# Designs tried in a protein design chat: VHH binders against p49116. Part 26

Target 1, 238 residues: p49116
Amino acid sequence: EGPLLSDTHVTFKLTMPSPMPEYLNVHYICESASRLLFLSMHWARSIPAFQALGQDCNTSLVRACWNELFTLGLAQCAQVMSLSTILAAIVNHLQNSIQEDKLSGDRIKQVMEHIWKLQEFCNSMAKLDIDGYEYAYLKAIVLFSPDHPGLTSTSQIEKFQEKAQMELQDYVQKTYSEDTYRLARILVRLPALRLMSSNITEELFFTGLIGNVSIDSIIPYILKMETAEYNGQITGAS
Key: E = the ipSAE of ESMFold2; O = the ipSAE of OpenDDE; V2 = 0.75 times the mean of E and O plus 0.25 times the DockQ between their complexes.

## First folded at step 20 (VHH; framework vhh_8cml_1)

Design m1 (at its last look DockQ between E and O 0.74; V2 from the best seeds 0.00; counts 0 for: pae E 12.6 > 2, grease 24.23 > 24.2)
Fold by ESMFold2, look of step 20:
Structure m1 (fold): chain B 238 residues (1-238), chain A 123 residues (1-123)
Amino acid sequence: as target 1 above (238 residues)
Amino acid sequence: EVQLVESGGGLVQPGGSLRLSCAASGFTFDDYAMGWFRQAPGQEREFVALISWSGGVTRYSSSAKGRFTISRDNAKNTVYLQMNSLKPEDTGVYFCAADTYGLEWYSTEYDYWGQGTQVTVSS
């Protein structure tokens, strides 16, 4: 039995494509996002509790929560990724799409609102100065969410989520003992993740790399990849 | 002809409240994000608050957060700024602005601007 997460699950190092181009383009954005996605999937796969649920349950969980994990990863790595610069480049692309009549007015509004929500989420996490341990447990809480439709073993998933919550609580109380309400302030950020559209995340970060294939459809293959291939995707070595 | 007309400004005591309104005409209101900006004499125009097209997302400057509330009524083509716990440093001309993107780093790129309404906080 033992702790849900170990120190290997706290380390979350994103390596950006090098060199950074003078003018950001869809290839750089897609490669950066792909590295984060694969780092996040490798993180989830390495958790013993996740491994214990079996392949079908693992696939179902990740399909349900990959966008939440990805968004937490964006917040955690926002400075390393220069996320504000990437979002500015995406907005410039949207302006060009309007001028070329390639995107509907309703879609543009949805995408811009999504960008606003993403900026607000990342800013709120930075304001709270969320540390690596806290991010690891937040990711575990969203990964082991039992309320997604179609899941099996929901009682076991719920027990793992409760364990992640308990370990986060113990960590925060020990590490931030003078801040009585820190846990509550951190946990109230999680509902914002459910407002993030996986469809729009794919359009913003993955359209050029993935083409028209959804992240949902490739998750079984990502979870079955051998570690060496995984590391190639995370670092861009392939 | 596009028009943004602010109202509801005036003189108020410190700690008091004001509700600003901005009536919009000449464009499709629910296609635009709306913002409030302010400018004191001799200072640069600064961001106060933004609200998305549907009203589902709001953003505030650090000085406005917790004291001001932006809202919109798309049926009336109107955006509001409820200002509570006013301080002398809130004194200035308040401008309504409309933009299709509505991002704070694009404040100099807003499509339409009102003429402003004066807010003065003094005893």
Scores: ipSAE 0.000, ipTM 0.264, lowest interface PAE 12.6, mean pLDDT 82
Fold by OpenDDE, look of step 20:
Structure m1 (fold): chain B 238 residues (1-238), chain A 123 residues (1-123)
Amino acid sequence: as target 1 above (238 residues)
Amino acid sequence: EVQLVESGGGLVQPGGSLRLSCAASGFTFDDYAMGWFRQAPGQEREFVALISWSGGVTRYSSSAKGRFTISRDNAKNTVYLQMNSLKPEDTGVYFCAADTYGLEWYSTEYDYWGQGTQVTVSS
């Protein structure tokens, strides 16, 4: 069988809403996040191995790992997104809720700590200077994780994950031959993704746009969305 | 009254270690991220380390990374800075600071500050 990923899967270009407002409102944040989410899911959908798993399995996989994929996307697109500014804006909006005593002290700390984790993760990835190929393979490794509960075709998923790992290894050895431990440094970042709450991520980035609708519930629709529809939304929002 | 009291500073040789402590009182310690800053003579105060409310996340300056470790004990209302492999350039007054959100970790605009403890690294 051919490689799991091709050069087409390396491209991961996020288009931000335009124009960027002076003040980043909740809508802008949510729209930006939604675009990243869509891009991430459609990226997954573009992988032949992903398609081969079938619709039900695909949906289950994405439901299980969307937060990790999204977070990797944040890291990868941090500059284009002005992620630091977005996060600052999110905090500013949260301050209103805090002042209104809508959040418990414990919840505030949880949310803020989550933001810290996001920042640290993205910063760590930036410091490692992760390239587009490495991101693609990392996303694939995260996507094809067989250890999520309730998954079908776990053997196939595992094979795909192994393939992703092998291809990443080959790439790193070839591209960064003088950095013997680069692969290890990259892979040890993945556990950080599992420590991040999907619920908090959803609250921070998506609540202003989708309200009480869960990312879990819209994932099937996103995966079924035509690329043309997605592109149309991007152009319409610009 | 809000108080942050630093201790543990002193004179140490290059390559040596110090452990700073900051005892907090007068506010809900668990509601604040805690940080360490330092100021050398004639220089601006600079960020050294920050720790989240639960201690689950830490941040370090480039200079501190790999050598310094920030930790906290919420039961004791204390934040610590373990400093290893100290260098002469680490000399300065070290300040403990508390901030509600800790997002602008590099900023000197923290809610509360200690009086500082002197750290001198010299042969």
Scores: ipSAE 0.229, ipTM 0.648, lowest interface PAE 2.1, mean pLDDT 90
ESMFold2 (binder alone), look of step 20: mean pLDDT 81; pTM 0.823

Design m2 (at its last look DockQ between E and O 0.08; V2 from the best seeds 0.00; counts 0 for: pae O 3.5 > 2, placed apart)
Fold by OpenDDE, look of step 20:
Structure m2 (fold): chain B 238 residues (1-238), chain A 123 residues (1-123)
Amino acid sequence: as target 1 above (238 residues)
Amino acid sequence: EVQLVESGGGLVQPGGSLRLSCAASGFTFDDYAMGWFRQAPGQEREFVALISWNSGVTRYSSSAKGRFTISRDNAKNTVYLQMNSLKPEDTGVYFCAADRYGLEWYSTEYDYWGQGTQVTVSS
């Protein structure tokens, strides 16, 4: 059996909306996030193993891990996105909402903690200097997680995850032979993704664009969309 | 040990300018929003300005807006407050504060505070 990932799966190029506004408005943030989300899902679709699981299982997997994939994407595309600036802008917008007493104190803390967790995670990944291959394998490991509730074909999913892990191990050993513990350092970052709230992520990045529509509900449609249709569908819904 | 040390205060005439600095140590500076507060004699401490961890967001009180500029240098672990067009009403002790959340309108308790620097605007 061939490798789980090929060089084609390493490429993960996000195109930002143009032009970049002087002021990062909610629309720009949401559009940027949407593009990343679609890119992430398109990436998943491009994996033969993912396709082999079937539409129902694929949908279930993405529903379970979209937030983690998205977060990894944020980390990977942090520079291109100017993520720090986006996050700051989100905070700024949030501040306006807070001033209007729309959020409870506890909710504010939760949201802010989430933002800081995102920032910290992305910073940690940057410090590790994670390369494109490593990101691809990490995304695959996250994608093919068999421990989500309600999944079918868990044995097969587990096999794919193991394959991803093995390939990552081989890659790291080959590429970073001088760094004996690099693999461990990379993998120990993954648990942080499970601490991220999908609901808060959705609220921060997508509410201005999709309104009351949940990411969960649109995932099946996104997975069926052609690449050229991604931006048009989301922007049109706003 | 966490330290915030303010400097740059002093006596200035109305219409004058001052630049305050706050040097931070003992914590991860770029993980915190930084703020300036002031306390006039007999009054409560009030918010002046806040800057987010990467300078992407700045906030000002109504009194400070248009006259004051908050900035930071994360490489130097320092936050600044440029104060222009100073008024007698600006007189007070100015405090530097660090807040991980940076929610000045909600949180009255910041994580860390400086000792303050005196600013006096008088003819």
Scores: ipSAE 0.026, ipTM 0.389, lowest interface PAE 3.5, mean pLDDT 89
Fold by ESMFold2, look of step 20:
Structure m2 (fold): chain B 238 residues (1-238), chain A 123 residues (1-123)
Amino acid sequence: as target 1 above (238 residues)
Amino acid sequence: EVQLVESGGGLVQPGGSLRLSCAASGFTFDDYAMGWFRQAPGQEREFVALISWNSGVTRYSSSAKGRFTISRDNAKNTVYLQMNSLKPEDTGVYFCAADRYGLEWYSTEYDYWGQGTQVTVSS
C-alpha cells in the first residue's frame, strides 16, 4: 500500500567535478558519467519496491536496464552536465582516433549514430520540459520492466511498473491539467531508450574508469555499496 | 574529382514548393552525412538540414523544421531537399555538403561543397 515513490526519490542532484578543465579530457568525462551512474544506482536501491524483489532479482533487473536509466539521467541532467559540450569533446577524441586509424569505418559510423540519437533524445526531452517528478516515474517505469529476458518475479515487477504508470498519469493530470496530451507525448519517448547500446555507452563515457570497463560486472558491488561511499562517489568527496 | 552538383532551384511564388537534388561522385557516398546550407544575399551561409548515411538521423534548422524534408537515395548517390510552404526569407543559394562519418555534426566545416543552386521566392 502507499505510493511507489516518495519525495526523497524525486530529488536527483548531480554535482560536476570541479574545476571544469579548459579541455574536457577522458578523465573528466568518465568522472562526470560515473557520478551520474552512482546517483542512478543509489536512486534505484532506495526504492522500497526494488528492495522487496530480493538481491538476485535486483542485480538482474539493473543489469537489464542500467543503460536506459543512465540515458534518462543524461537527459535530466543535460544542462547541469553541459552534455552537448561533453559530446563535442568525445567527437573530437574520435577524430584523433580516426586520423590514427585506430577505429574501423563501420564502428565509427555506429558510434556517431549513437551520439546523434542520444543528442536527439535529450533535445526532445528538454523541449517537453520534463520535470523532476515526471523523470522519477519514467525511471521507475524503465526500472520495473518485466519483459527483459531471464528475469524472475516478473508478475511482481509488472505490478510495480503499472503502479509507476498510474502515479505518473495522476501527477500529469493534476499538474498539467490544461495539456491533455502531455502524458502521451512523454510516454512515446520511452521506446527510443531501447535503441541505446550499453556497449557504446561504456565506450563513450566509461573508458577511463579502468582497463576493460564493464558496468555489467560492477553492478553487484555498486548495489551493495555503503551509503557513505555512494555519497563520496556522487560528489567526488572523501 | 569529387563533385557535388545541385539542381532543382528556380523562381516560385510564396507558399510554393521546390525539390532540390544533389548528385554526388568521387567518394564513398554511404560513409558521409549529407547536408543542405543556404546563403541569402549579403548574409553568411547557414545550416538548413542534415541526414545520416542510412537516413536514421535527420536534423533541421528552426526555420526549416516542419516545412522541409531531407532525404537520400544511396543507390543513386543523391540527396534531396523537399521545400514546402516557401517564404521570401527562404531566398538564397542552396549548397549541398558532405561530412565524412558525420564528424562535423557540431560544426559547419564539411569536407566537400557543391557550387549551389539559386532559389528565389517572390510574388
Scores: ipSAE 0.418, ipTM 0.769, lowest interface PAE 2.4, mean pLDDT 87
ESMFold2 (binder alone), look of step 20: mean pLDDT 83; pTM 0.844

Design m3 (at its last look DockQ between E and O 0.47; V2 from the best seeds 0.00; counts 0 for: pae O 2.2 > 2)
Fold by OpenDDE, look of step 20:
Structure m3 (fold): chain B 238 residues (1-238), chain A 123 residues (1-123)
Amino acid sequence: as target 1 above (238 residues)
Amino acid sequence: EVQLVESGGGLVQPGGSLRLSCAASGFTFDDYAMGWFRQAPGQEREFVALITWSGGVTRYSSSAKGRFTISRDNAKNTVYLQMNSLKPEDTGVYFCAADRYGLEWYSTEYDYWGQGTQVTVSS
């Protein structure tokens, strides 16, 4: 059995909507987020092990971890996305909602704390200077998590996760041989992903585009989307 | 009456440390994110650090990161700023502020402010 990931899975290039508006409106934010989501889902789909799990299991798996994958994608693509600017824009929009008394105090706290967690996570990843291979393996570890409720083929998922972990370990040992604790520093970041609300992420990044449609409900369609169709959409979009 | 009272400022040599405290009263402390700001003579007030309601998240300015630590004790209605490795450029009046929704880095308005405590870093 070959490696879980190949060099082709390391490439993770996000194309942003062009041109960037002077004012980042909700549409731009949602479009950018959607592109990242699609990229993340298609990345997962490109992994042979993922395909081997079958459509139903694949869908369930992505439904369970899409927020974590998306967040890792945000961290990885933070520079290209100008994530700080996007988050600032989101906060500005939120501030308007606050002024209009559209949100409860408790909800505001939840949302703001989530934004702070996102920012801190991405900053922490940047500080660690995570490379493309490490991101790929981290995403794989997150993707092939067997501990989500309702999953089938958990034994296989676990095997794939272990394989991802081993490959990451080997990579880090080989590439960063002088940094004995790098693997540990990297892996210790993963729990932060589980503390982030998928619901709040969805509201912050996707509400303007998908309306009342949930990410959960569109995941099957994204996974079935042809790469050519996706690429065409990116080129023709915005 | 709402009050934020800063303390712990003073004169310190470069490389030294200070621990600032801000005692809050007159409002529900747990409902506010707490922050520290500073203002050097002739300069605008700038953000230093912020801590969320339960202390779950902290944020620092680029200058403060790695040297300063913000913390809070909700039982004591107090927020702290541990400042290590102080530099002359850290000199200024340090203000404690309360922001109900933690919008500090994108908002110019804050709910409550202290009177400030002077920090002077000089050899």
Scores: ipSAE 0.290, ipTM 0.665, lowest interface PAE 2.2, mean pLDDT 90
Fold by ESMFold2, look of step 20:
Structure m3 (fold): chain B 238 residues (1-238), chain A 123 residues (1-123)
Amino acid sequence: as target 1 above (238 residues)
Amino acid sequence: EVQLVESGGGLVQPGGSLRLSCAASGFTFDDYAMGWFRQAPGQEREFVALITWSGGVTRYSSSAKGRFTISRDNAKNTVYLQMNSLKPEDTGVYFCAADRYGLEWYSTEYDYWGQGTQVTVSS
């Protein structure tokens, strides 16, 4: 019945809010992150295999993996987002909380380790020069992960993941035929995504935007969002 | 009060190995990212490796990656640098440094520094 992904699933173009403020603030960071989240969910929704799983399974699947998809999106779009600058601004804001003793030492360590884990992950992906096809298949492998708790149809999800892995392997061997270890180096990066905390991602990127509502609770609405409304969210144009 | 004491330096042949240790005292070791830096004669001090308080995140310079391994033992307040496949270019004084909460992860304005230990790689 054909490939898991088509060439249309390879394009992943993030548009940043305009204009970029001289001093990065919470609202710019939250809007930028929201655009990436919506782009990632729209990407997932466009995949025929994902559509075939049904609405309840779709919601459960995205709830389980949204942070991993978001993190891959951060790595893929790190240059256009100026992610290193955003993370530096977040660290600077956190230093005030540390000075005022507003956070426990354990929480500070959790947040800071997450920030550096994210930065080092993005650096490792940039060093490997991961291309758009590779990112698309990595996102598909992450999306169709059968081992998250609470999923139904795990056998079908596993079959889609195996298909994504096969198509990635075929692509890498065709395109990078002289680099024997490229596939292994790419796949070894994936476990780091499971170590990313969705709770901390929400605090770093989505504070003030959601009104203390978790990403988990808005996912069904994002997945049902019509294309015209989605485009208005990411561009500010109706 | 605060002390960072490096040891394990010495003379080694190219291709050899050394294990550096840095014993820390006078501060809460588990709140600090720990790092190694080196300085060759006439050169600026350069980054070698960093590790977070849990060991969950490490960072290596391009020259160290694949040959050096940073690790820590929080029960002993000690950070280590295992250096393998040593080259003459690795020669220099190696310094231990401490960075509270990792706030200076990409800078050199660390809270505490050791006095250094000499590593010499020559035939």
Scores: ipSAE 0.670, ipTM 0.881, lowest interface PAE 1.1, mean pLDDT 88
ESMFold2 (binder alone), look of step 20: mean pLDDT 83; pTM 0.838

Design m4 (at its last look DockQ between E and O 0.01; V2 from the best seeds 0.00; counts 0 for: pae O 12.7 > 2, placed apart)
Fold by OpenDDE, look of step 20:
Structure m4 (fold): chain B 238 residues (1-238), chain A 123 residues (1-123)
Amino acid sequence: as target 1 above (238 residues)
Amino acid sequence: EVQLVESGGGLVQPGGSLRLSCAASGFTFDDYAMGWFRQAPGQEREFVALISWSGGVTRYSSSAKGRFTISRDNAKNTVYLQMNSLKPEDTGVYFCAADRYSLEWYSTEYDYWGQGTQVTVSS
């Protein structure tokens, strides 16, 4: 039928909280992350193919891949977010926790490694100079991953993923015809997303959620709320 | 077949109240956010209120806030709009709409629409 993605799906504009504080506190970080998360999920729901899967399936799908989508979003919005500054702030916050003996040595190591992986991934994407179309297709490929446990309609999901891959291939061939291996270089970055813990990501970026809600638990709500309302919603959501 | 059928409209004096109902059929009601829109004569359709699938989230236009209350009964596949303190400017055709994802409160891109019910506020 028609293409999986349209030009409308290429647009991915994150609006940061305003004003930016002199010191990036946990609230600012959480709100920024929340906005990105909401943007990512609302991006997903704007895809007709995603909608076609039905509520149960697409919710499960997002639950399975939200961390990867979020991470791709971090990479894509790294400059707008001042991601390096955010990560530094997170580290500083963690250091305070360390000093208070709130975290075990092993946990600290895990968290720091995760931060490193996030930073490296984002840096690698920046080095590749991934454009908005490529990000859109990569997100689609990640979104329509049939290999997550518990998913229904896996055959259809697979078809959507293949379609995303084909469209990406076509785009890359047309746009970057001189770079024969660009597609491969881009796709080879996706496995790195699977190495990242959703739990740690949640801990790092979404600490301070009201009522100790999990991302998993709020995903259905996010998918069903108005796009215009995503600013600050997670921090205020119960 | 998907149907949204509005009812409860009519003529009321300023300061009066009406309760609109919208009965839904042909789709999984609790998977959809429900909204009310209205269209005054010679005006564009405008957003009035929205309610999420569980009823946990409600949104109102500035004009509706404090006077209108949207609610739903998923067991009855019905969404309601309680309208109090009605004003002449509230006159118009009120439409019920269903949206799977409730993309934007101001959006007219809802999945399903009713035929509307006339509300007239006049002395």
Scores: ipSAE 0.000, ipTM 0.245, lowest interface PAE 12.7, mean pLDDT 88
Fold by ESMFold2, look of step 20:
Structure m4 (fold): chain B 238 residues (1-238), chain A 123 residues (1-123)
Amino acid sequence: as target 1 above (238 residues)
Amino acid sequence: EVQLVESGGGLVQPGGSLRLSCAASGFTFDDYAMGWFRQAPGQEREFVALISWSGGVTRYSSSAKGRFTISRDNAKNTVYLQMNSLKPEDTGVYFCAADRYSLEWYSTEYDYWGQGTQVTVSS
């Protein structure tokens, strides 16, 4: 009966691989993206409402929306990740692949248009100066989407989404009381997420620049992973 | 030989409309993003609009957004600029440009350029 999210769900700290290579490469990009994906899945798993839906429902939800959550994560962490630099490196690699005739023109056109859409989304979110609370609620709205085919418990999922929407509205009204249109501007950005291709996201970030990795197949394992196992590093006082 | 041939320019009253066309030849049209730029007397060339090779992505300058519409017909190897609500500030030479697999909408480093068509908006 309490709030859908607490302050612990606002913290979204991405840790980049260290050290940063002198020149960005596919392994650094894939490791950085993998960390963001795991952070996003851990974030979702930590939400009491998500926990209450049960394991099968949780897996189905995340399979349906992981690309949208990942894309929101990219926008939120764009500065920490140096995302503009990563995308520029990917573009340069793709253009070199064209010169070497290693990729079809149709595929390259699809990938380049997707990169444009991603850049536009991230830039629009940055221009709106979306804060951490707003991102947390936007991610919750995306996570608790009842519209995906094959979901069970859609009535409960819809109720959680409505609660996330109401809490976002309350937060924006209290925090940005003199900006009448802020909520509307934020919410109008969400439809673009649904249209982004998970297949191309996998190629851009998880198998180097071109290739296929099935994120759907690993989601159940990520969701079951222990928090301590996920963190990997625990520092104790000497 | 690559050619970009603009047409449809002319003299128009403020508030009027023009439709520019750019016919392309000598390259694989649907591998190229197409753009429109303009240059007023004594000014540098400035970006107006860009459309991706499939037409799925468009971009406009702040002055063009809401008034101009870029489109393309890949079957006819032609890009268009529909210009509505024209203002005297829109006066200039309008250039068609093509750039392979690139969507760098501010750049003047496009691969190919047309000769331009004059648009004059005068009361």
Scores: ipSAE 0.006, ipTM 0.396, lowest interface PAE 9.7, mean pLDDT 83
ESMFold2 (binder alone), look of step 20: mean pLDDT 83; pTM 0.835

Design m5 (at its last look DockQ between E and O 0.01; V2 from the best seeds 0.00; counts 0 for: pae E 3.5 > 2, placed apart)
Fold by ESMFold2, look of step 20:
Structure m5 (fold): chain B 238 residues (1-238), chain A 124 residues (1-124)
Amino acid sequence: as target 1 above (238 residues)
Amino acid sequence: EVQLVESGGGLVQPGGSLRLSCAASGFTFDDYAMGWFRQAPGQEREFVALISWSGGVTRYSSSAKGRFTISRDNAKNTVYLQMNSLKPEDTGVYFCAADRYGLEWSYSTEYDYWGQGTQVTVSS
């Protein structure tokens, strides 16, 4: 009967690596993206409904939706991250890979279309002026998605998603009472998240000159982190 | 030799409509993002619209958004610009351009290939 999210779930503050380098390099991009990923997964872990699903279900659910959560995080934190500058640096790196014949033409097209879709998604969210409460509920709707293949407890997950939708509806109606269609305009942006590739997100933000990391493989470890370890990763202190 | 040939320009009254076409040859059309740019007399060429090789992503300048629609037909190697609610400030020469793999996503004018242009004039 109580709310799905509390006020602590609305706060979503990303801290960027320091010091800021003169030229954006792969390390700065990867660290920035890693901080957002950890923040997103800690946010999910802190939700009582998520905790109630159990460890195996939690891992499966986050493996299914981490890219959508990450992408919502990119949109929410685009200004703090200077995302446009990061994407420009990534495109410059891609141009170098093309000159060195490291990628096939089909792969180049896949990656570039993904970058364009990501930029358009972030621009559309900024244009709608999505606030922190709305982002929190959108992330909850994405997190508690019952239609991913291989999930257990789908009936419980569906009920949590319906609760997130209802609470978003109530919030929008109260806060934007003279904008009758705001909820619909927000919700029509969500399908774009399902079209984004986890594999390409890993390539853009978590790999490059140094090599590959599988987010799928590290999700169980991130979800098990103690609070002190997590705070160290978020702030870069170690 | 690469060719981009624009057509469909002309004279219209304010509020009118035009449909521009650009026929492409001499390159692998579906490897290229296609764009429309315009140039008024005495001004620099400015971005109007862009469409990805698959047609799945489009971009518009602020002046074009809501009034213009870019589309492409890869079977015919042709890109189109439907221009509605035309204003006198839309007057200029409209150029078709091709950008391999869409690498110029930041509205650069450094596209790989350019057409010769078609004149659009909006006057009462």
Scores: ipSAE 0.285, ipTM 0.701, lowest interface PAE 3.5, mean pLDDT 86
Fold by OpenDDE, look of step 20:
Structure m5 (fold): chain B 238 residues (1-238), chain A 124 residues (1-124)
Amino acid sequence: as target 1 above (238 residues)
Amino acid sequence: EVQLVESGGGLVQPGGSLRLSCAASGFTFDDYAMGWFRQAPGQEREFVALISWSGGVTRYSSSAKGRFTISRDNAKNTVYLQMNSLKPEDTGVYFCAADRYGLEWSYSTEYDYWGQGTQVTVSS
């Protein structure tokens, strides 16, 4: 068997909506997030091992890890997205919503903490100067996680995860030979992803989706759509 | 003890309106997405509407969209369903449900707590 990932899987180019508005409205945020989500899922789809698991299994995997993949994507695309600006805008919009919805102080704290966690995670990844290869392998490790409930073919998923880990190790050893602990520093960041609520992420970034549409429900459709079609697709489905 | 208590159901003519309420207790209300489901006689329970913990996200079934509005008051631990332009097909028992960690809010299996339901009958 060949490698899990190829150079084609390293490319992860996010195109932002244009033009950028003076005021980042909910639509812009949602559109930007949608594009990233679609890019992330189509990235997963482009992996032969992912396809080999079958439609049901790969859909289940993405449903289980979309938040983690999305968050890694945020980190990887933070500069292109102007993530800090987006998060600030989200906070601003959230403040109005919080006031209107009479949320508890505890909930406010949780949401703000989530935003903080997102920012800190992205900052930590930037500080580590994670490159495109490392991101690809990290995403693969997250994608092929066998420990999610309800998954089939867990043995095969685990094998793919191990392969991703080995390839990452080889890459880091080859590319960063003088930094013997780089792999450990990178991998130790992954647990932070599991602490983040997918529901809060969805509400922060995907607010405004109208109708019977959820990230979980649209995942199968995203995985089936053509790559050229995902721009504005989620917002258009409302 | 966790409780969800629905109210506001009743008999209404086609084209009429009802406002359902669901009062929650025994859990942290604002940690949960709240949903409405309905079950017609002889049919499976189906999704009607959902509102996220903050109210920032709302979802509606295709049948409910444009006619129903879900809202919540976290200070009152209450979720509402305003139903307008009611049709005979809307007849059924309407259930309030709470979901904290569910991935698919349209699926009843994702919800943690359920009310006993309130009967809605649309008939001429």
Scores: ipSAE 0.576, ipTM 0.818, lowest interface PAE 1.0, mean pLDDT 91
ESMFold2 (binder alone), look of step 20: mean pLDDT 82; pTM 0.830

